# VH-VL binders against a6uvu3: the designs that were tried, part 11

Target 1, 145 residues: a6uvu3
Amino acid sequence: MDKRITLIGSKIAKTGNEFIYCGVLEECSECRFKKICHDGLIVGKRYRIVSVRSAKHPCIAYGDGVKVIEVEPSNNFTILIESKKALEGLTLSHSDIQCNNILCKYYNLCHSEGMPEKYKIMELHEKIKCPKGNSLIKATVSTIN
Below, E stands for the ipSAE of ESMFold2; O stands for the ipSAE of OpenDDE; V2 stands for 0.75 times the mean of E and O plus 0.25 times the DockQ between their complexes.

## First folded at step 6 (VH-VL)

Design m10 (framework fv_felzartamab)
Fold by ESMFold2-Fast, scan of step 6:
Structure m10 (fold): chain C 145 residues (1-145), chain A 123 residues (1-123), chain B 107 residues (1-107)
Amino acid sequence: as target 1 above (145 residues)
Amino acid sequence: QVQLVESGGGLVQPGGSLRLSCAASGFTFSRYAMNWVRQAPGKGLEWVSGISGSGGSTYYADSVKGRFTISRDNSKNTLYLQMNSLRAEDTAVYYCAKDRDYLWGSYRYFDYWGQGTLVTVSS
Amino acid sequence: DIELTQPPSVSVAPGQTARISCSGDKLGDKYVYWYQQKPGQAPVLVIYQDSKRPSGIPERFSGSNSGNTATLTISGTQAEDEADYYCQAWDSSTAVVFGGGTKLTVL
């Protein structure tokens, strides 16, 4: 798997913690550790901490320092798929549902910015009631190796 | 440079609904988690809801789960809070608040706040 | 769910050092943040990550966090520092936790 090394604040550097990488802070633009902290991380992608090193290193973003951590990407995520395309084991190309109902409780599952172009359907879950009448089903999908 | 402007507050009766909006400017909106924090008249701060930069993860205080829905439109730099089944206890100034850090699942804190919008739930 | 306890009020004379405590179980293992709120205004972050000051916050503001107690210290307290102060920590569940607030009176 694509395990990556990065640095995060010492008090939050705990095995098992998950986070969504949101990009470089203004303070990091000139940092000599920027490459180690940020290279290879994808904005919007979820990561899990799998190991933590004990040593602290100085960081402008964290006054008490940062620790080296090893992270791995979460390969599984939940989305809504049109029921007509929903078959376990099938590889699909991602397409956002054309809908502007931002207040819908399913909006985030229909409009995921971090979705890869292609993914494999791992597991089908329950059908949902779409306010716009689309026939949708929840699915756990995995990024293609 | 960073500005957060709330709107949509007002007077509603118990059981009613309101939608709050927060217009953000001066930073790359999609890179930061956003939050709603409220304050009842004469009381302290209470965190209500949070949403990750992509919108893929949402979190709610127990007092509002099932009644409130947080969402965002990154193309419009706007955060929303849909409030249903409103109660007198929901009366508060609602603040839009920006997270500073890039980690979502471990900690949250607020480097910028809007001026707030008042929601009054009363007959 | 961690509970953060602050004294409801603290009074100091101008020029004195004000200390506002925030207590919680194993709080020293968490990052603590402090907000200042003046009447009719939105909160302003004055200390982040236990002890760091945002740009524009006077150097008389400082913070510490150890054991079960975090402390906001204002040295040489000025009249304009009169405000409500809230501590905040992240609960690793799904909640942001605020202290009950401390009203600082400068008289």
Scores: ipSAE 0.251, ipTM 0.653, lowest interface PAE 3.7, mean pLDDT 81

Design m11 (framework fv_felzartamab)
Fold by ESMFold2-Fast, scan of step 6:
Structure m11 (fold): chain C 145 residues (1-145), chain A 123 residues (1-123), chain B 107 residues (1-107)
Amino acid sequence: as target 1 above (145 residues)
Amino acid sequence: QVQLVESGGGLVQPGGSLRLSCAASGFTFSRYAMNWVRQAPGKGLEWVSGISGSGGSTYYADSVKGRFTISRDNSKNTLYLQMNSLRAEDTAVYYCAKDRDYMWGSYRYFDYWGQGTLVTVSS
Amino acid sequence: DIELTQPPSVSVAPGQTARISCSGDKLGDKYVYWYQQKPGQAPVLVIYQDSKRPSGIPERFSGSNSGNTATLTISGTQAEDEADYYCQAWDSSTAVVFGGGTKLTVL
């Protein structure tokens, strides 16, 4: 399962949210939560939040507090892919869509961080209306280990 | 006392290259993700690129992917941006910005900024 | 991805309270950050994580964030507060989203 316990800012501590772990801050050296917050996480690895506990705890990095979360390595995620490449069960090599419109509501689905070099299309969803005119479809994809 | 000092900007022709540097001091450089944010004349802020504290993960806006390369030398407390195949649209002041989201480079905000360095791409 | 809307300008008399809004869908569920930028200068972080003030930022700066709107409040506005102000948020991916900016004029 490879599930881990850690702590994250209260507003981002939501089941389904993902993040890339970036390591220990110097401010964490005096923190009584340092071990449970950082131990067992791999720098540069993408994790998905699978559960959140209600209590808030003090944190120097998050002024409104942090919550205990359970995470697992991210295996499935939602992205946008070119419709011409969209076939369930197909394995694709990741290539970025050329677009700098950061205010687009689809920007994050087009430009996911921590994307593996290859992924498998698990499920196709709705086509989206791209402001730049690209023919794109929303897909759930799985990482290939 | 955190300081970020950019250098390397200048006038370059379309298709040319420039390398920007950012000298950092006053914090443990290797602990924090670093970013480049640009601002075209008379326009708003646009994030360009980010790099994790270790340098193991790099991130790019689609407008620059394949043309720009972010890197860092933690032994010299220096951040770099190698810019190739420059276009008129890349004309902007480029800011070096320190990320404060401690565990997750994906959750970005910028607690300190350098003074900026101007890059002008013109024939 | 969230879109952040700011009024293009806000005017206030010296000593009065300035309020700059930043609106986005379910913005209150996200952390909001505020930057001050004076002409020819780099942005300066004035509020982080909705309502927290960095060291060195005057107490007259405060922030709030609920529902769809975050607000930067400057009490007893001073002439030196005249600047462009940008809000910033993040959503469930890696995109950094800035508002369009608000020019604060102290009359």
Scores: ipSAE 0.294, ipTM 0.621, lowest interface PAE 3.2, mean pLDDT 81

Design m12 (framework fv_felzartamab)
Fold by ESMFold2-Fast, scan of step 6:
Structure m12 (fold): chain C 145 residues (1-145), chain A 123 residues (1-123), chain B 107 residues (1-107)
Amino acid sequence: as target 1 above (145 residues)
Amino acid sequence: QVQLVESGGGLVQPGGSLRLSCAASGFTFSRYAMNWVRQAPGKGLEWVSGISGSGGSTYYADSVKGRFTISRDNSKNTLYLQMNSLRAEDTAVYYCAKDRDTFWGSYRYFDYWGQGTLVTVSS
Amino acid sequence: DIELTQPPSVSVAPGQTARISCSGDKLGDKYVYWYQQKPGQAPVLVIYQDSKRPSGIPERFSGSNSGNTATLTISGTQAEDEADYYCQAWDSSTAVVFGGGTKLTVL
């Protein structure tokens, strides 16, 4: 799919950020930017910002204004991986983490559903403090086969 | 005047199923996206699922995709979460939450919450 | 992307100003939201997009966000403000990130 022009809150309009498009608001019906902001976007689809323009414009949804951005579709997920395996650009096979601490706030990121057999590490985030002592880091991964 | 009332929580064994309901009033239900957010005992909040105002689009956290189904009946102002193949890690208080006026879902924040319903998955 | 740190508790006398911090790396580049949760009650949004109050929230509640720290300020704190307070910010990898919560005691 081709790149799309849209608008998003000025503070969060940064290259590399990803969002799931949720659809037009009722309040947008009288907005002069409605077509530029919403046309061509698919509800439920994840998009990544590839460029940002500096000018701010008024918006009912964002009190500090919106900026024009270009987006493209994304196939990215967030998971926890062992820090020693954590290199951006590396392709990994999905592996089980041996942990039965279901009350850990990181449990769902360690035991992520719907992961394909292989994925590519796109971006590394913060290291987390594992209650069981594992050295884990939060990562955005791509599952493009 | 906005009210969200959850029901359907309870004790269930691993592999079981539950259906949660959220009765909404005090706003034009069909106009707003709705969400389920959960909180495990002693843990932080985790977004679970969302549905567009029309019901035409649904969204799921990876941890529940394929097991949970969100739906809504706009004629009854009711939100549902069908939970199948329940696991111990699904144990949490489940909140019904109304989306605030933003059109980008990864910037979810919630202007109204229900009281929550406890789901305990235990043998 | 971001971990949000809140003090576990804050105590103030009635009529004093309560300040609840929410700290995270470059948090000032993100929108911050604040929720109040009283015992046995649902969470209530008290501040959205850093500093804006929903209709019905008393004017004594205000918010700010710059650098690495967002602050919820309650001026002239009243007994009814005793509650748990949670900050929330955007996380590009998940829908939301919540702070651990702060118990505000008015004594």
Scores: ipSAE 0.322, ipTM 0.564, lowest interface PAE 2.2, mean pLDDT 81

Design m13 (framework fv_felzartamab)
Fold by ESMFold2-Fast, scan of step 6:
Formats: structure tokens, sequence, C-alpha cells
Structure m13 (fold): chain C 145 residues (1-145), chain A 123 residues (1-123), chain B 107 residues (1-107)
């Protein structure tokens, strides 16, 4: 489990909300909560709020205060897709690559379990060398269903 | 000093394509989400698209989904908007806007804006 | 999506207080942002998170947000404050929503 504790604006602190952590704000330089707010979070990484505590705490960045929240990394999928379909922002219907080579080190990325029927390409990564000669690229995708 | 400079606007026929660019300086570009916001002549502001600092998450207004693609090149500190299948309704000044993003798109606000670039879709 | 409603125009005499409203269902449960736009210029953030001012924004600008209405208040309004003003909020989606804008005239 990769659960972490942080603090966030009281109007935003709701279970199910997601955010991309952007790093320390200028206002945080003298904040007593700087360490608990920011330590352990990775800049650019997406987190989902899984619980919210009721108490409000003062915050220079949020005038009506912040609440303690527990977060965990968002459940995005990493899969292999055909290079001809690989465009960031494109929405695709999921179809498994036709391949029975269960000994391939990429098999689980080609035949990802739990994929939604439709997904959006969020980020393109490296191309892989497919033993069957398919032109494939690794991608981070997010469900849109 | 934060600066955002848009380019690539111009006159294009309906059904045509344009690619807008936004050159950013004065901040750590890869750390911040970036957005495109447009304004039709004499009309109000309309959010078009947003992209996370890493480029790993993209967001679109329903009016442009499937036609526009937002992207970024963090090595060049540049934001892009590829606009395809342009319509007369897409005529607007397009602003590049820097996000102070703690969250995904619905919690965005824009602390700095570029000067804008005019896109005119007309025969 | 939440719809944000602003009056199309507000007029005020120099030195008087201008109040620009932004209304939406349960808007007080959301953070509201305000932008100033002068003719031929890009928008400028003047209020963020309901009531906070960015560095460089004059003290005469203030904001509030409760119930269904957020208000931008400009005390001792000056000629240079003449502009269009837009409110902005989120709606639990990935979209950013702007109000229709208010033209402030200082007569």
Amino acid sequence: as target 1 above (145 residues)
Amino acid sequence: QVQLVESGGGLVQPGGSLRLSCAASGFTFSRYAMNWVRQAPGKGLEWVSGISGSGGSTYYADSVKGRFTISRDNSKNTLYLQMNSLRAEDTAVYYCAKDRDYFTGSYRYFDYWGQGTLVTVSS
Amino acid sequence: DIELTQPPSVSVAPGQTARISCSGDKLGDKYVYWYQQKPGQAPVLVIYQDSKRPSGIPERFSGSNSGNTATLTISGTQAEDEADYYCQAWDSSTAVVFGGGTKLTVL
C-alpha cells in the first residue's frame, strides 16, 4: 500500500478527488506543516484522495484552512499499443494484441487485466522490441468510463 | 519574470488545420500545468484544453474534443495546440495560461497569461 | 457543469465602491477566482481562492464567496479599474468554467 498523508484546501478535500502534485509553493517556506504537506510526494505524480479528516488547520495558501487527507497514487494503466494508434490525447477502444506468446516479458503489458472498454492515451514512453515484429510503444492510459 | 508568448495564429479555411505554440520562460516549465483559453471577438473567456506538467494528463472542453490535441516539449519550454477540422465557431484569440495546479483540471486557475494569438476561420 | 452568471455591466462614479456578483448553484462550496481584462490585453488574475490578492494587485480589490454568490468589491474605484471582469470556478469535472463577464464603467 502506498498511502501518504498530506493537507489540502478544505473545499477541495473530498474523497475521490484527484490532483497532480506540483511541489512546494512560495507561501510554504515558513510553514510549520511544510514537511507533512510535501514530504513523500513526487512532483508531477497523480494522487487520489482516499480519506479526509474533519479538523481544519490554518494555511497561508488556503485562507479558509486545510484538512488532513490520505492519498494514494491514481490507478492509471501502463500498456503497449500499436505505434500507428499512438497519439497523446487520443481516445481508443481497447483491443488485445493477438499473440499467444505467454513467455514474452511484455505479455502482461500487451494483455493487461482490468482494462476499461475505452481509454485515453495520457503519455507515450519508449518503443519496445516485439519478438513477433509488431510496432509497439509503451503508454500510460487513463479510463474515461 | 514569467513570460508566455503565443504564435501560429492566422487565417484558415473551414476544415483546415493550425498548430499554435507558446514559448514559456521565467519559471520551471515542467513543474506546472499549462492551458489554452480562447475568446471569440466581443465574447467571454472559454477554457479549451489543459496539460499536466509531465504531459501525462490532458483535458479538453467538449466543444474541441476529438479535433484539438494539446502537447508540450519540456526540453524546449514550449506548449502546443494542434487544431484540426476547424470551424467558424473556433474563431478567437487563443491565450496560453500558466496553471497554479495542485489538482487535475477542475481546480485550475491561471496566474499568468500570454498576449494571445488570433485564429480566424473563414472562407 | 455549474453555470456562472454575472451582470453584463456595472457603472460607478470615481471614488465609489463597485460590486460585481458571480452567481452559481452552491458556489460557496467552491473556490472562486477573478480576472481583469482591459481592451486589447490579456486577462490578469486579481483575486484567487475567493478572497486572496496576488502580489501587485491594489488593496482596494477584495473578494467574498458565500451561499450562491461570490462578489468582487473594488473600493475607491479609479478610472484605471475600467475593464471587463470574469469570475471562474470548477464544477467537480475536469473543465474550467468562466462567468460571462461584467463590463465595469467608471463615469
Scores: ipSAE 0.297, ipTM 0.640, lowest interface PAE 2.8, mean pLDDT 81

Design m14 (framework fv_felzartamab)
Fold by ESMFold2-Fast, scan of step 6:
Structure m14 (fold): chain C 145 residues (1-145), chain A 123 residues (1-123), chain B 107 residues (1-107)
Amino acid sequence: as target 1 above (145 residues)
Amino acid sequence: QVQLVESGGGLVQPGGSLRLSCAASGFTFSRYAMNWVRQAPGKGLEWVSGISGSGGSTYYADSVKGRFTISRDNSKNTLYLQMNSLRAEDTAVYYCAKDRDYYWGSYRYFDYWGQGTLVTVSS
Amino acid sequence: DIELTQPPSVSVAPGQTARISCSGDKLGDKYVYWYQQKPGQAPVLVIYQDSKRPSGIPERFSGSNSGNTATLTISGTQAEDEADYYCQAWDSSTAVVFGGGTKLTVL
């Protein structure tokens, strides 16, 4: 239950829409809405819009204005981690698996979207057979706020 | 300065395969969705495929689904397009294009483009 | 699925105003983007989010979007504005769609 308030482009502001928060634009540095718009959001994390307010507000990033929205974090991520680091409840700093094998069926799990700088391992699943011989296990992880 | 440089284009026979690469510099590559957009000789622009910042989500135009695979290596700042089962109608200049929008996959537009690489599918 | 329709060509004299339309069902409910492409070159973004200009794009370029039609307007058109222009919108199906393009001739 960690709902947050932010502002988003008026044509995007619809309940059920999801987005990945990508950070502050340099144009936002002196914006009076910067704090409410950006504070409490984690770069790379996926959010879902759960409510939208009708009023439009001026925005340098969106010429037709922005609306106040309430968001909540999207579901936990599924990723691959090295088996030697795989312990439920453990908090890890994210580091990419060094691999460019685009033909691997696990490629997207090695390069998952929205991963925070640190995450907690919530659940361990099956070990996978890595074509490059790495010892990897599938895991559900959550962001740390 | 943002720079995108495509490579890997060439002549290939129908049914063949080819892999395109796009080397990116001048921005935090892993934060932005990347796209491939193509243009057949004398024709308009056609979006081909898109990939989220970390590679976890991919999207494809109906014309290439099941044949093309988009991927990226954020440690190398490189975008890829693996093209299989190529057809004559895939002949085009393929552009690498950087997404500008805050929100991947739903509202994208392209603030920077590479110079393009020509793919010719012919006997 | 949305289809974007542009006129294939528009001609203007130097110094006159060029208007290039882009039509699609309920297009005014979507953000529209415009790209300029000169022969042998990559496209260049000239308008984003209906009406905003990227840094470096001349003030003579402007955009609007309402109802079913978005319009790119070039006031005081110059010879260097001769190019192909493409509109683009996001489709609700998560696909990007481009208009067919308009060749602007400055005679």
Scores: ipSAE 0.117, ipTM 0.602, lowest interface PAE 4.9, mean pLDDT 80

Design m15 (framework fv_felzartamab)
Fold by ESMFold2-Fast, scan of step 6:
Structure m15 (fold): chain C 145 residues (1-145), chain A 123 residues (1-123), chain B 107 residues (1-107)
Amino acid sequence: as target 1 above (145 residues)
Amino acid sequence: QVQLVESGGGLVQPGGSLRLSCAASGFTFSRYAMNWVRQAPGKGLEWVSGISGSGGSTYYADSVKGRFTISRDNSKNTLYLQMNSLRAEDTAVYYCAKDRDEFWGSYRYFDYWGQGTLVTVSS
Amino acid sequence: DIELTQPPSVSVAPGQTARISCSGDKLGDKYVYWYQQKPGQAPVLVIYQDSKRPSGIPERFSGSNSGNTATLTISGTQAEDEADYYCQAWDSSTAVVFGGGTKLTVL
């Protein structure tokens, strides 16, 4: 199934946003739509939001409520990797960049949430200016099947 | 304004080879996946091959695997299709087509097409 | 692999609504795209992701997709809409698949 319907917090329910599916949240036990899962959404897999319905629904896990969204699997996503490891076609095991600067605007790309155990470098993009002097390059990577 | 211009088509004998080119302009070529789609005379559209923006990933229809090679030169904004071991059923107009979605390169549908170049495989 | 089936032809009078179907197993679980092709010309994308129109495509074009069938609808059909129409999907084998095409005649 190339597209599915699920629920997500209203603040992040925007076409084009990506997220890692974490399963049904127990904090949403009082949410009427917690059961909208349509089998085929895989825990730990990345999805891209392609459509958002306007109606907002109450859910205790999301103080601003949830919206019904339509999603498509996304096997490609963007991260920052060390330039010395940046070779298209190379398969890497996940390892966070050694950095404690949580205020850096690139922190989330260096410490990506929900990173798979292994990923393949699909495309290399621009080098970024690292405040700590690390030689980093933006890359599109793919999950390993 | 996006423009795609194909060239390199012509008449070739069965078993022969041809190289098609597609010159691209009006967008950042290296950021978009590119595709070849063909159409036999009086018939429908058939996807042939696709390549990622960097050229690191290539995809082929089963009908052409092992015979055709897609490639690109981002410094020249040009897409190529090397066609070997050509068969009569490869006779078609070959279109260069741009992927719609810049980011991720995960979608495969086409917002812009070139005018096409005719390849005829016959003796 | 999914196979997409379209009727070979559809005829409509000017000003009437034309409907072109595209059928495939569980097609509603996939995104469908529609292309218009006029004689001697390259295809033009008229609907993407089931129901969305690219900039410059008239509002009379709309799309839907559910179950096993996607439909391209042209309301108030005009003579200039006469063309071949192709549906397209991306299946789970990462292959691009086109329907056989439908010739729309406006008489």
Scores: ipSAE 0.000, ipTM 0.502, lowest interface PAE 15.6, mean pLDDT 78

Design m16 (framework fv_felzartamab; at its last look DockQ between E and O 0.57; V2 from the best seeds 0.00; counts 0 for: pae E 9.7 > 2)
Fold by OpenDDE, look of step 7:
Structure m16 (fold): chain C 145 residues (1-145), chain A 123 residues (1-123), chain B 107 residues (1-107)
Amino acid sequence: as target 1 above (145 residues)
Amino acid sequence: QVQLVESGGGLVQPGGSLRLSCAASGFTFSRYAMNWVRQAPGKGLEWVSGISGSGGSTYYADSVKGRFTISRDNSKNTLYLQMNSLRAEDTAVYYCAKDRDHFWGSYRYFDYWGQGTLVTVSS
Amino acid sequence: DIELTQPPSVSVAPGQTARISCSGDKLGDKYVYWYQQKPGQAPVLVIYQDSKRPSGIPERFSGSNSGNTATLTISGTQAEDEADYYCQAWDSSTAVVFGGGTKLTVL
């Protein structure tokens, strides 16, 4: 879909791998590849590698060099949503579930990293028993462009 | 310059609780994942827990799951570790360790460490 | 789960080359990092991304990673290099993992 070209460490440059872009490193500031590496990506966004080129390029940040990759924003996420909002096909604005119980096994699903601002509920899964009594349901959601 | 200063260590009885803090400075705190790594007396390094820059993702070693809670307050540039149900085997120096980056796949390592704070669990 | 194995100790005479191994299944497919820890001090990153040196780390420190083994090499070992050395990697299943550490003694 919205494919971007970038560079990534050779050892993690594999089709299907995902990563969250974290921004420009200090050592990248004078790098001749800075533009291709960074300009097309958004900090905090999760990307999936869709293709990898074989050639390696030197990189000050990656010890084994980097490879050119094509990436696209990750489309699908698994999260917990409030049951009252759970309807397949519905578009929602993302907001983390308000909960401070970080020991909860569902905490990361309630507070997922790299989530888009808006998503479409694609599939509903099982209801989960929230220790705080919240009515939550597991859902697969997709990014809305 | 990057500085990490741990505090909160001390002596506690088995089953007790303790809360560690790590004060960070010299970098944009919220941009980097933070970690706790511990070292039992005379033993090796053991990763304990990690938290993403925003705090939205947390990870724990199996040895501390269900007992320890990592958190952060980015407004205060502070990392925390709430330790409950402490055991003798939790006795260690606890280091605050800064991630070099924010969860780039296998790109996880620590470029700065604090001096550590000693936690002793003993009856 | 990934496990990293290091020899418990390595001894070298001053000026000799010290080699510390870190073994793990398909470790060469991962990035390996090395930390130096002297008594009573916090660990210090000495090698990142298999073979890169942070600023301030002497050139005599080098690293490699291939197959199932990563190696920290200290050429022209000096007395001040006496320390514990830990290898470290990341795995999606176990998150961050350290080797057991190697005590380097300079005779």
Scores: ipSAE 0.016, ipTM 0.629, lowest interface PAE 7.2, mean pLDDT 89
Fold by ESMFold2-Fast, scan of step 6:
Structure m16 (fold): chain C 145 residues (1-145), chain A 123 residues (1-123), chain B 107 residues (1-107)
Amino acid sequence: as target 1 above (145 residues)
Amino acid sequence: QVQLVESGGGLVQPGGSLRLSCAASGFTFSRYAMNWVRQAPGKGLEWVSGISGSGGSTYYADSVKGRFTISRDNSKNTLYLQMNSLRAEDTAVYYCAKDRDHFWGSYRYFDYWGQGTLVTVSS
Amino acid sequence: DIELTQPPSVSVAPGQTARISCSGDKLGDKYVYWYQQKPGQAPVLVIYQDSKRPSGIPERFSGSNSGNTATLTISGTQAEDEADYYCQAWDSSTAVVFGGGTKLTVL
């Protein structure tokens, strides 16, 4: 579920907007809102704004201030899939790519956390060169449970 | 203090490939999204591609989607752009640009830029 | 799809105020950023989030954004301000969009 509270720039704090969480900034180390702003969010995951509070709060990242927002996961993930199965609109059963090379730059896309049993391919991106020789393409997928 | 240094540009024929690199220093590389922005000779700025701090999310301009691949190696503080199926229209100076925003998807902007590396695609 | 329209050129006498516009549908609902680019150099951020100046940018640079138009204002324009200026915003269909650029000439 992971319905969470966070803070975001006042002009983007609009119900229906989506964003990808990118992690803590160095400037956030002494921020009184660091815990509320960042705790419980997963780096690289897409979130959707479901409600917005009217009050503005000071923020180093947003000079006109931030607003408290409530977010939920948008159910979209970026993963690698086999090219032969890569067709937009196709529904696939999730199967992790078998590989123990944790030093590979693609490791996190091959071993995505929290993937559902089934997903639908929403958009195809670039093909990648797998060190193990697998024919893989990057895709945005949506959960269908 | 923040430095971004691009390399890998050069002359390539249409249909060829090049890989650009951007070496970053002076900030915690893995915490910031990174971008490639290009500029054709005598033309304006065009955003090409972006990647989240973890590398888990990427975005591409429609003009390069399916041909270019952005990636990063956080252990080496290096950003990459793999360019395949190059066309004459891809001729440009390619800039590495640091994102300021930690919520990526809407209000991104670039607080630091490298000097750029020239890519020329011609026969 | 938002398109950002800038005048291709603006000319101003030394010491006078230069104003560079950036127009787009409902642009006032978005954050606007301004970059200065001198010949042979990388762009430099001069205004962020509509009206804020980064450290090191002279006070003569200011910005505003309302309705459909954002404006970069340079008060008491100096010869060293001669450059190309680009506005930037986000677009729901495109990750990042830049204006076409404005060449500022100080004569």
Scores: ipSAE 0.428, ipTM 0.716, lowest interface PAE 2.1, mean pLDDT 83
Fold by ESMFold2, look of step 7:
Structure m16 (fold): chain C 145 residues (1-145), chain A 123 residues (1-123), chain B 107 residues (1-107)
Amino acid sequence: as target 1 above (145 residues)
Amino acid sequence: QVQLVESGGGLVQPGGSLRLSCAASGFTFSRYAMNWVRQAPGKGLEWVSGISGSGGSTYYADSVKGRFTISRDNSKNTLYLQMNSLRAEDTAVYYCAKDRDHFWGSYRYFDYWGQGTLVTVSS
Amino acid sequence: DIELTQPPSVSVAPGQTARISCSGDKLGDKYVYWYQQKPGQAPVLVIYQDSKRPSGIPERFSGSNSGNTATLTISGTQAEDEADYYCQAWDSSTAVVFGGGTKLTVL
């Protein structure tokens, strides 16, 4: 199944919260509980917390402890795509927009951290006014796994 | 042991530019977000900018957006801050600060700080 | 978006308990961090994740966070504790927010 069990810091262990799994922390490399914290999670993938167990457990990395959570992959993102590539249902390989304008209100949608290598276009929304003149459209996309 | 050493501060006229560097050692640099925090003389701490461990995400305080650029070279374990269009209010000690656990749950704190480098913007 | 408010100064006699507050809307839902800064020196993390001490920080430093207020507590305050203290949190965006700082005077 898509659902997985892991542990996360108690203050962020809330149903509906999302996180990107970034791998085993340096401080956890020799922890005897490493498997239950990290096995089954894919580096770079976004997860949504679907349930939280109330008991806190001590953790070397978290002063307020950790809680057991059940997670599932979060498959949908909002990003900007070149309009010429944007057709609903199409699968694309991710390509960063060539732009370094950090003042742009859309910067985070062009350079979203944690993007998968490939995605499927689920829904197209409005075109945006790109300050650099790129022809971009806002889209909801789904990860390909 | 974690060590952070800033350099590149100095006296510059308004409108000028400086590039700050922070040499990092004692940890796997590319795994951790890094930040610049500044402190004007006699004033409190102000976060300036942050960058993810990979360098793929950058963040800026409103007061510096469009003028400052944070970057990192993970092959050299070095963090940079390019400061353009400097103003008198940018006068401060600039600290390099190591983030922890940036990759989990979007929470951030600075477990190690450098000693700072002074930037003075004056005519 | 969150604003962190600290008193500008706190004074205590040696050996007494110092309490430095940090207030913000629903601050108890966030992790709070505390930094000590002595004159002419870099800040040093003294409390992380509300109440945990890094290695090398004396046990007289403790922290709490509930509701709208986090508190740094220094029991048995010593002259060497005289410093500026800053609380820090993050808001729901990617910004980091510091409190304005509290000057602790030990007289």
Scores: ipSAE 0.011, ipTM 0.572, lowest interface PAE 9.7, mean pLDDT 80
ESMFold2 (binder alone), look of step 7: mean pLDDT 91; pTM 0.930

